VH-VL binders against q4ac94r1171to1339. Designs and how they scored, part 1

Scores and structures below are computed, not measured.

Target 1, 169 residues: q4ac94r1171to1339
Amino acid sequence: SSGLLDVGLRYRRSPRTAEGVLAARTVSISVQIIRACGLQAAAKALAEREPALQFSATVGVNASVTTHLSFLPQGEQRRTHPVACSFCPEFSHHVEFTCNLVTQHCSGEACFLAELLEFAEVIFAVYHENTKSASDIISIESCKEYLLGVVKVPTKELLIKRSGITGWY
Below, numbering starts at 1 at the first letter of every chain, in headers, positions and changes, except where a header shows other numbers; Kabat numbers aren't used for antibody chains.
F, E and O are the ipSAE of ESMFold2-Fast, ESMFold2 and OpenDDE, as the mean of both directions, binder to target and target to binder. V2 is 0.75 times the mean of E and O plus 0.25 times the DockQ between their complexes.
Where letters were taken out, [cut] stands.

## First folded at step 1 (VH-VL)

Design E7 (framework fv_libivirumab)
Fold by ESMFold2-Fast, scan of step 1:
Structure E7 (fold): chain C 169 residues (1-169), chain A 124 residues (1-124), chain B 112 residues (1-112)
Amino acid sequence: as target 1 above (169 residues)
Amino acid sequence: QVQLVESGGGVVRPGRSLRLSCAASGFTFSSYGINWVRQAPGKGLEWVAIISYDGSNKYYRDSVKGRFTISRDDSKNTLYLQMNSLRTEDTAVYYCARETVRYYDTGSYTFDYWGLGTTVTVSS
Amino acid sequence: DIVMTQSPLSLSVTPGEPASISCRSSQSLLHSNGYNYLDWYLQKPGHSPQLLIYLGSNRASGVPDRFSGSGSGTEYTLKISRVEAEDVGVYYCMQALQTPYTFGQGTKLEIK
């Protein structure tokens, strides 16, 4: 009943005119990532296999969250800024995805976004990353990141609940 | 008063390029998606392309994909259609048309205002 | 792509008589939300197209009540109860259910 992420999802048409009429072919899916908790348990479990996580499992992780809509390409995913040294980071992150009201399945058949949302999900991936000094100009190496957890939130209720979806997942 | 005025049409040889413009006035341009619709001489209407209100989504009819590029400049209230590698079958009057959702959750778009059209002739 | 077929392609009407134009789609334009995604447009000679009817049966602003749209699914009809000289032009149906948007071939209305 306790989840990893406190999130909010809303389906909005944008821009909306003052008359309440929508004058756009697209809609916005807004995503709020408020906070994460329970990251110490995840870090400790990973530290059993990854010695590099031992310090972070004790003092705090540098967490960031990626947001991916299952029907969009992975290249359109978004990522929060990392929150340093915390097992319950507050992100207060908000992003909007602009989507066409009418689009196509991979089979080439046109469909409404509402039909896609019935079977789609928002995928959140929570990572720990090692902080890199901005002054490190001697050696440039790839930042190693570690997956702490994945949260999947079904989108089928977005059109049913006009107030959106909010809670721990 | 809502107005859309196309320009940039002309006579060109196959393989050449033209850029069409559609100047909008009398409404908040940045709030609307806009379409290009063409009509060959003596023929019916044919949808060409659309650009979303924020420019992030663009769709084209198959026959113009890779050759035509739709774009907008909201600071100038102007829509563009860059037409490359023109073919004789692209000969038509080109209209820009504003789309509007009539009711909050219908998902249906209607071309409520049309421009006067600009003529493109591609001939050898 | 959805194919739109109009009939007749041409008709001549005496002023004051009714006119009827049919439009058929290759697949249903009735969405699960209950709306029929079909528009009707009129193009008068030498003019740009103008909206007449949207979502199957709704008259656009400024369109006289002698114009009416009906139908559902794959069969739609535009009726003019009493044709007037200003109604001369080509009538097009268009499906707005999915991209690419597709038009019928057009029906030319002439006055005798």
Scores: ipSAE 0.000, ipTM 0.460, lowest interface PAE 18.3, mean pLDDT 79

Design F10 (framework fv_romlusevimab)
Fold by ESMFold2-Fast, scan of step 1:
Structure F10 (fold): chain C 169 residues (1-169), chain A 123 residues (1-123), chain B 108 residues (1-108)
Amino acid sequence: as target 1 above (169 residues)
Amino acid sequence: QVQLVQSGSELKKPGASVKVSCKASGYTFTSYAMNWVRQAPGQGLEWMGWINTNTGNPTYAQGFTGRFVFSLDTSVSTASLQISSLKAEDTAVYYCAKTGRYFSSPYYGMDVWGQGTTVTVSS
Amino acid sequence: SYVLTQPPSVSVAPGKTARITCGGNNIGSKSVHWYQQKPGQAPVLVIYYDSDRPSGIPERFSGSNSGNTATLTISGVEAGDEADYYCQVWDSSSDHVVFGGGTKLTVL
């Protein structure tokens, strides 16, 4: 009930007819990151882990979130825009991953996406972007990042629940 | 103010060497990777590779592994590109460009670019 | 090696909407960045991470990315938008940055 991220996951098919959806070779996995909250505890843990990091616990963190599907390469990760100075940042972020229904294992053997989703997960990594000095130019993308936490959401329910998975994690 | 300032234009003969410098200011130089991008006259952008500004380790794109050397002088926040045994096809504008995120997160693109250095290799 | 395909040119009348496409195999699973380059100038990042705008970039610029096509959309096109536009991704299999061939936007 005290999860870090309010997220939504949906297994989306082509917007064609029901028959066309069943015949489609690709599907979309939709990921929404609505907000993070309760980052005070994570910020405190980070400050203890990184004692050289001078943290303003009264102002908040500069949070961003990466999304990684465990069966896709690391380079296919997505990232939210950073939200400055908040312990409850609102991202309202939506990304879509296009996946083939049949793919390859490292061994070269074909594998159905449904088999991968049974054991896969969506990995969210929450970062603090540390900007150490005020300037006339704001460059949030050029600050150092520090991990606040990791949230893993299993994908196996995506094939079972047509409405998808939504909630705090 | 975050900026990258490159050295001036060079006119060289085939077989010579050239060194293009890129001086960074307004940010912590060693916290972001530096990319090198080439653009031949009238052509598109071609990524040459990047260098890890903390470790000094370069990564070269295919086609840029022999005559091209990325280097750093962290004491003056400067990255350099050296091209040896210059050929006519090396005639181009060479850009340095900073990654948009701390080096471990290369997915935000290149947010700050140098003004470019024109290298002309005479016939 | 991964390849991004852009149309070499797009023409648009002032005030209308320009759409520049970037084609790539399963590009919807990658993060796409867009650069604007005016003659004699360095490229400028106008869209990063598919659809985010850097500070200072007008709201007229927007991006989308799904399936095999990413799109840069410029609404209410102005003469000052005339430039070459490049899409860019990071190819995880080779750890290489890949640029599209560029699209020359001509504002009539």
Scores: ipSAE 0.000, ipTM 0.498, lowest interface PAE 12.0, mean pLDDT 79

Design F9 (framework fv_libivirumab)
Fold by ESMFold2-Fast, scan of step 1:
Structure F9 (fold): chain C 169 residues (1-169), chain A 123 residues (1-123), chain B 112 residues (1-112)
Amino acid sequence: as target 1 above (169 residues)
Amino acid sequence: QVQLVESGGGVVRPGRSLRLSCAASGFTFSSYGINWVRQAPGKGLEWVAIISYDGSNKYYRDSVKGRFTISRDDSKNTLYLQMNSLRTEDTAVYYCARHTYGKLGSYWYFDLWGLGTTVTVSS
Amino acid sequence: DIVMTQSPLSLSVTPGEPASISCRSSQSLLHSNGYNYLDWYLQKPGHSPQLLIYLGSNRASGVPDRFSGSGSGTEYTLKISRVEAEDVGVYYCMQALQTPYTFGQGTKLEIK
């Protein structure tokens, strides 16, 4: 079936060593969100649940995407800028997640990565954001973002594929 | 450096007035809302008031409505709290705290706090 | 107004052991936009409060990963996986859903 997001994921490791300091190993996961397409179906489904959005869903959506790694705290999630009035927004968004591994608390980097990447996911949430006037800025009841969809991409191939993983999800 | 510095605290008798100031530096003051939060001696934190980034919206806790007025002067990067008809219950350390807006104003948090200024209302 | 209740009011922890603080709200802090409007703040002795966690579970910049927030609706938890000496202080939850913003009464964390 057709995917919602065109994304790319890559893994990079950079050892952190210094005299008199615990050897810390840094793992970086690069996430690229190229575009979303086919948001008409998601917008139509949203408009059926939220009748007030009927007109907006017909014209297009103001899409933004959040990225969350399942093994990192939610405070490490990132967000694209919104792309106005489009059912096929192009984000060209790149973000890098960095995780520092402390040798004394890990079973070794290979063991840590095997467990994390084998079962982990990159979670993308796609939202429609209402553009609110300045008068709405202090009131949460008048500010809304609407979930269009969630895409989960397994990370288990990152250690195997040097070129990373890419495609529609 | 990004900082907030409160001033104007002191010792006053009940029924008197005080004006607190909060001077901002190191960031674009006009892009942020600012809160006043107080803490009575040995007690917890209590939110007092907020002014939005453009000054158009002001909200207060009920116990200070009509007595306290929050205002800002963006040309001086300064926030004010005019406190009238002070009561012994207003005795506290007063902090200003930056109201940082998330994407499109859909969420917020207090990520920068001043050092506080002490207000004592007693005979 | 939304009432915030913390438990326990105080706890003493041996260094390296975990700590857990609960926060309950009198009404749901989960908005229809999917966000939980609960923040956690730490006030170290003699210092100003500092932000630890916002929106229920998002760690603020510079906050160590041993701190984590969880929960939704009316029940929230702050966990410290391995308490360190620098973690001593009073922890407050705050609801940011509506004004007046309200804090819990605070939880004092001390080292044994």
Scores: ipSAE 0.000, ipTM 0.470, lowest interface PAE 14.6, mean pLDDT 80

Design G1 (framework fv_libivirumab)
Fold by ESMFold2-Fast, scan of step 1:
Structure G1 (fold): chain C 169 residues (1-169), chain A 122 residues (1-122), chain B 112 residues (1-112)
Amino acid sequence: as target 1 above (169 residues)
Amino acid sequence: QVQLVESGGGVVRPGRSLRLSCAASGFTFSSYGINWVRQAPGKGLEWVAIISYDGSNKYYRDSVKGRFTISRDDSKNTLYLQMNSLRTEDTAVYYCARDLSGYWEFGPFDYWGLGTTVTVSS
Amino acid sequence: DIVMTQSPLSLSVTPGEPASISCRSSQSLLHSNGYNYLDWYLQKPGHSPQLLIYLGSNRASGVPDRFSGSGSGTEYTLKISRVEAEDVGVYYCMQALQTPYTFGQGTKLEIK
């Protein structure tokens, strides 16, 4: 599968060893964003939508990636540092999400994490951060972000593969 | 359709051994922790043991520790309970029951088998 | 070990009337994650137990709306708004906060 992002997903649980003692009620979900490649096509599509943006083969885009677990609030979203002037940025980004084993479903109902992961996704949104905006005077556009693409990785694979998920998506 | 079927019960004398099996179908067995729960004649429910989805964590009630061993064979979708040094108070119907939480948490039991009867008498 | 105590141990109800069963734990079942680790089960005569309510108040799939669970900490209640003939059986509460998991002694529901 040739994709836009090279990612890794792993589960880590802190075990309790004593019998009769409450087990740890949290899991750490590790998300690794190694690199993105092939952003030329996405940049071309973006430039067609936003003609003021020009992406040459020699400049690239200023890419950043947000990670959102579909069953967590948007406020728990994480973001990579931007990588300037590249169509194949290397992020080497590692983050951990501490998730309760029992959490609230998006419909407001309480449920177990394994039930949520059966139907959930890790959503990666790739943005161009326009620090090269056309505004030479006020620079109000210098911090505007533009969506390049979205990658969704189903979490159901984590229920099947104890070693986690790694590859291009 | 989730199904759990226990087998291996019987009548034995105190001090002997029995091995119970629970055959699972209709779900990804290797993703769920499974419990053994027993019920003595005319009595209430009593939790016996649990095994985690990967077999790395096992917990037992105190009265069976050192005598009972819970295990699983995911290639056969089967749970086991090896019962050694049986006592008259182990006489019960033994149920296997799946954790609703799956393999990430120990929680409520959403599916139960039909039970297998163990009688320990002198 | 956490001790679970149910009351009453038996009750007889006319069909269509409400029923209420209490469950008390020897220590709080409220976890720091905000959930109460108490579940309710029904065992109909000659049948295996079945899950009714989990985490204090959540109705299991296929369980009729007439069943509800409430409570927090050490005091929990199972309510049946209108008892039907098929509700006959023994009701058990169970704590799942820590191993060993422990059940209440059971409450037998009969129809008058």
Scores: ipSAE 0.006, ipTM 0.549, lowest interface PAE 9.9, mean pLDDT 80

Design G11 (framework fv_libivirumab)
Fold by ESMFold2-Fast, scan of step 1:
Structure G11 (fold): chain C 169 residues (1-169), chain A 125 residues (1-125), chain B 112 residues (1-112)
Amino acid sequence: as target 1 above (169 residues)
Amino acid sequence: QVQLVESGGGVVRPGRSLRLSCAASGFTFSSYGINWVRQAPGKGLEWVAIISYDGSNKYYRDSVKGRFTISRDDSKNTLYLQMNSLRTEDTAVYYCARSGDYTIEYWGSDAFDIWGLGTTVTVSS
Amino acid sequence: DIVMTQSPLSLSVTPGEPASISCRSSQSLLHSNGYNYLDWYLQKPGHSPQLLIYLGSNRASGVPDRFSGSGSGTEYTLKISRVEAEDVGVYYCMQALQTPYTFGQGTKLEIK
């Protein structure tokens, strides 16, 4: 099919308050990661060059997904819990990013959030984690993370689609 | 076709309760904050309360705080104002008003672009 | 709370002549995003208020170009270049910088 991740994005705004300018101008960006699919093809392609993935490419991957808003620091990145041994894991993951409508840049210049969202994107990275087991893998060197795929969703539509963005990407 | 229609006004004695409704049509109700604004006979406009588009934030003028409760039911496209412990100074025409458009052109604006026709509340003994 | 003060409280204008209404706020309505959070409304006799100008100077949909808004910070002006009979009513400014939102006391415009 055309995509790896079934996701949803929504923009939500609160009224301004007397308590503070930045707090009064706060919005929430909601991100849902419902499920992933087609991970076996990615795993098989990687296993071609990475022997440690051969077992997972046959049986199932231990997938987790990171969410990064391109205009926020990497420290604001979120991650799902891993879903064990599946090529079509269901995450049912929901996170909120609290953003100021107006951000003061380090130079003192104001940057309006709508201007950032016009050119920004939500970056999803899908990873596989090798299981560390004395029974199956006795070496601690087997505990490694592998990138299966990257999905980028533009945020421009959040400004004009009030119902948000949903679908496979 | 974009409309807001208020109902529920009437004549009540001080200390009683009244519930106002505001029915929305012609737009995506769940995407907008909605306000209650009142106007006493022969007086100016006075903002009463706002509810955010998701219902998570509610703000009130001080004189109605603790007595009035704003709420919304997005499945019915309806806004409510529960008015308890009514006072004679609450006598007014009550309007509901939509806070700005969610489009890029009005993104930073909270202007009240759509107003209802109002419903009259009279509190007297 | 932010206090909004309008002047004059009433004015009478000959049809075709200009009119000007002032609005002052007790604190700046200019946000760091560059917008002035002041809106203008008109309430015609027996009608609900209607939006004329938002964010200081932007005309709302359907509002004639003879209406204009200007100003920044604490001082704002609404101008009508050529007053017509249909412009009769009470004009209100409102600050939308923060809750509680507050209106000016209103300016009644009448035709002489």
Scores: ipSAE 0.012, ipTM 0.565, lowest interface PAE 9.0, mean pLDDT 82

Design P15 (framework fv_libivirumab)
Fold by ESMFold2-Fast, scan of step 1:
Structure P15 (fold): chain C 169 residues (1-169), chain A 124 residues (1-124), chain B 112 residues (1-112)
Amino acid sequence: as target 1 above (169 residues)
Amino acid sequence: QVQLVESGGGVVRPGRSLRLSCAASGFTFSSYGINWVRQAPGKGLEWVAIISYDGSNKYYRDSVKGRFTISRDDSKNTLYLQMNSLRTEDTAVYYCARAYSTDFYGSWGAFDIWGLGTTVTVSS
Amino acid sequence: DIVMTQSPLSLSVTPGEPASISCRSSQSLLHSNGYNYLDWYLQKPGHSPQLLIYLGSNRASGVPDRFSGSGSGTEYTLKISRVEAEDVGVYYCMQALQTPYTFGQGTKLEIK
């Protein structure tokens, strides 16, 4: 519908007892990438920059998505498998990030995860994976990738919505 | 920038009610649990109550259970403490204080931002 | 309820000298998650309390390196390596392991 990427975000449920919640030193942040839609415009723009890619309205793109929590190192990014020949790829991809309840500010001072999440983002980067061979399974290390777009989802509502965040972005 | 400001204190007789407010600014109020802490004249700090970030969990000191009710209105960035059946031992400066963690984060405590306080006097 | 006991209740130091405040809990504040749920606060005369140390040993934002927290289980210490005039006030420890949260009685720091 409205928006490029259909995603879901949630934190792992806390135990009901106060003793149980205090036992947790880490929180799991779950990210689901359901599907993307409306990749035609991004594909057209990419084809104009890279004519050799030869996109058409009937073929689609080989789309993959990276997920990055803005407060985590770049090396902790996750990536979906590419979905071949589609302008509305369905990923049905789930990843989980384990985050410490106490972490470091950029100033070197420790802070709680809740404070970081107030200003943090989940950053999704959508790529076209170009390869000379059409394969059912594409190795991401063997493909040349081209950025199609970036979607940023604020994490502040993750703190106030016990059921998590879901929708198009 | 980040501030909490209490109001609603006053002088009342035993058995009466008061409603305290705590106005938040400079941060996303709905993301934090908030506490009420009081201090009787010349005495130490005493924790009163906490409300979780989503309002689903509320905890109280035993001596105020059934008399005090903590609540929040996130549309107004305001915390409330409804104090009923007031006693002379409730006389204190009342502070609101932001907590980093609620039960949903697996941690409780660390009051990093405090208001200026509002004075409640219960006298016969 | 967890009872918090501070010692001394009052101390007087010359500027530049160190100060040490102890806090004892009636039960362990070390959780199975590895954290010690003890915080330290300073209340300067006529002011609201301010956070100094959280989870035993972590300095809060803006707190000078002169302040350090240590300890585990039932015994905790706040140390000021070189006391300055602006450090005058009442220091409180607080356990955040379980509700009701409880404070120590307070330790008044004075300058000689």
Scores: ipSAE 0.000, ipTM 0.479, lowest interface PAE 16.2, mean pLDDT 78

Design P5 (framework fv_libivirumab)
Fold by ESMFold2-Fast, scan of step 1:
Structure P5 (fold): chain C 169 residues (1-169), chain A 122 residues (1-122), chain B 112 residues (1-112)
Amino acid sequence: as target 1 above (169 residues)
Amino acid sequence: QVQLVESGGGVVRPGRSLRLSCAASGFTFSSYGINWVRQAPGKGLEWVAIISYDGSNKYYRDSVKGRFTISRDDSKNTLYLQMNSLRTEDTAVYYCARDLGSGTYYSPFDYWGLGTTVTVSS
Amino acid sequence: DIVMTQSPLSLSVTPGEPASISCRSSQSLLHSNGYNYLDWYLQKPGHSPQLLIYLGSNRASGVPDRFSGSGSGTEYTLKISRVEAEDVGVYYCMQALQTPYTFGQGTKLEIK
């Protein structure tokens, strides 16, 4: 019960030289998904809800994690590769979001990224993937996914903490 | 600043080979799937191939299967398209375009290169 | 393969007037996850294509709010509320539900 997902978040401007920082119109938000653990309860609930999956709740799930920044459109989500047959999958996955320093609010008004991060979240959704073929991960047509859990991490501390945000959520 | 820069195009005769490169900068290359999309002179866009972020999955349009090979070298932040047995119908501007090629959530073709021209003529 | 059909193939619009482009797919692009796997791209003369709309209705970063996408399943529409000179180019829809990804034929937008 220490949380389901071990993650790291970091805010970085690129490039880091004084001249380059002044010229940069973007910032990098790096997301590290280290591992998930404690998926037994979620797997048991899924097996009861979807008995046709025919997997044993004692064996493990084929877990993948999507990352969604709440201030970015849904199509800018990222996904890890599935890790088969585990209740504590290790992803060791790193993804980078390049965000404009000045962007349009949902209302169409321009606003600074720092203002969006004050109220935004990184949303992690953990899924069980029961695909027709493991080689079909590029194709959406054969993918069946089942939600195991959702983890939300506030972004407001990314601007405050130089070391970023790390821990179980 | 996200950039994709294609190179390696040229004029060749039918049956010859060319290797296209797409040099990526300004993002973590190894986190994204990348596509090749082509456009024949005065015609529309035509998808050619995709490689997943980890290189484990590759897909091709039928007309290039067995002739074209997509690959990547993450140590060089570079995507390749090896084109063998070229045909006049392969004449086009070739673009690389960034996509998250894995899972059920994807980045569409959010950044495109400027293109490199391949002309196959007798 | 999924076939994408656009209509019209060309249109001429006076600046400030609206424009509408239709895209039809040979099968539903609505996945069981709730998303419509249809994107819209604009290719300005002499330029590379650029993303306008993804997953049916979401505007890409930096795209003006005069652009909107709608539709679901097999019928989609791209609308420009007030056309500007910079909007000239060829508009393409693309399905990303399955490989091979397929584009429509393109719709050429010209200013009168």
Scores: ipSAE 0.000, ipTM 0.491, lowest interface PAE 13.9, mean pLDDT 78

Design T7 (framework fv_libivirumab)
Fold by ESMFold2-Fast, scan of step 1:
Structure T7 (fold): chain C 169 residues (1-169), chain A 124 residues (1-124), chain B 112 residues (1-112)
Amino acid sequence: as target 1 above (169 residues)
Amino acid sequence: QVQLVESGGGVVRPGRSLRLSCAASGFTFSSYGINWVRQAPGKGLEWVAIISYDGSNKYYRDSVKGRFTISRDDSKNTLYLQMNSLRTEDTAVYYCARESDWYTYGDSGYFDYWGLGTTVTVSS
Amino acid sequence: DIVMTQSPLSLSVTPGEPASISCRSSQSLLHSNGYNYLDWYLQKPGHSPQLLIYLGSNRASGVPDRFSGSGSGTEYTLKISRVEAEDVGVYYCMQALQTPYTFGQGTKLEIK
């Protein structure tokens, strides 16, 4: 397709303080999730993949989106509020990730954040949220997420485009 | 090839002003923070000022605050140092020095390329 | 301001001999991110300064491997394993942990 998510990414240097450079050794990676669209096909595919869900793909989905920076632990991911009964939900969601300018790989080797960003991605996972399990015969669960799609946006252009990256992905 | 070329130095009396320029070529000027460093005759290096890649952050040595103003014109790939109320102790060779990619690395605090220097002499 | 002190202030070496220059800071240059914000520069006679070592121990592009930087906290050392005639000049350490950035007094290296 022509894109599932309308997003914006920006590399924001932390403001410098009167103490000078110490407080400025971090950056903020700003992520905006404006909207998703074209979820009809994904919802239909999910219903066919998970027939026990027994929901109507023609009504709409309760969509939420998680944001994960590929070089950060899974526990640092963020999530939008769900938007009910829509195939083109508008999130108007904004989050910031604070990162050190100089950091370490999982292998223990030190590197600049810019070196990680050259090969990293922002990973967006779009979910349908349902309070029922896949089997209505067995149980009703508090909240379940069912994957509708995944969008990966490379971070390397973040270092080149000072105005940031915007568009459908 | 990266080049930084300073100009605008000269001989002036105390209390006068000079404007130094640093013309950059061979790299994306707008992506780098740049420093001014000076060296008095027979003396060591002394840091003067820095400007961030986007011009939003400027820092100065205390002795020049209120007298010197650092600025940049990215359309001309040029850095400036406006020096007002000059004193004899401002006599030095003035270098511009590129800090590692400001946009990419922030203020990592090392100068990978230096200009040739321009001489400022303040005497009565 | 952080004060940087170099020793010796001058040294004379025969080509092929090793040289060692020390740099001490009035405060630790080790940041909580694990890096030491100490750089080394060389100014050859009649030339602009040039970068040798950054962030304590990293050799700048084009700098021969006979140059090495070490140290942490308040004590840093620049070593030249085998001094060559082209190494003549004044060596400066600089801290970039906080503004104002400050240089040591310089160490003049001469060939005998």
Scores: ipSAE 0.014, ipTM 0.582, lowest interface PAE 6.8, mean pLDDT 83

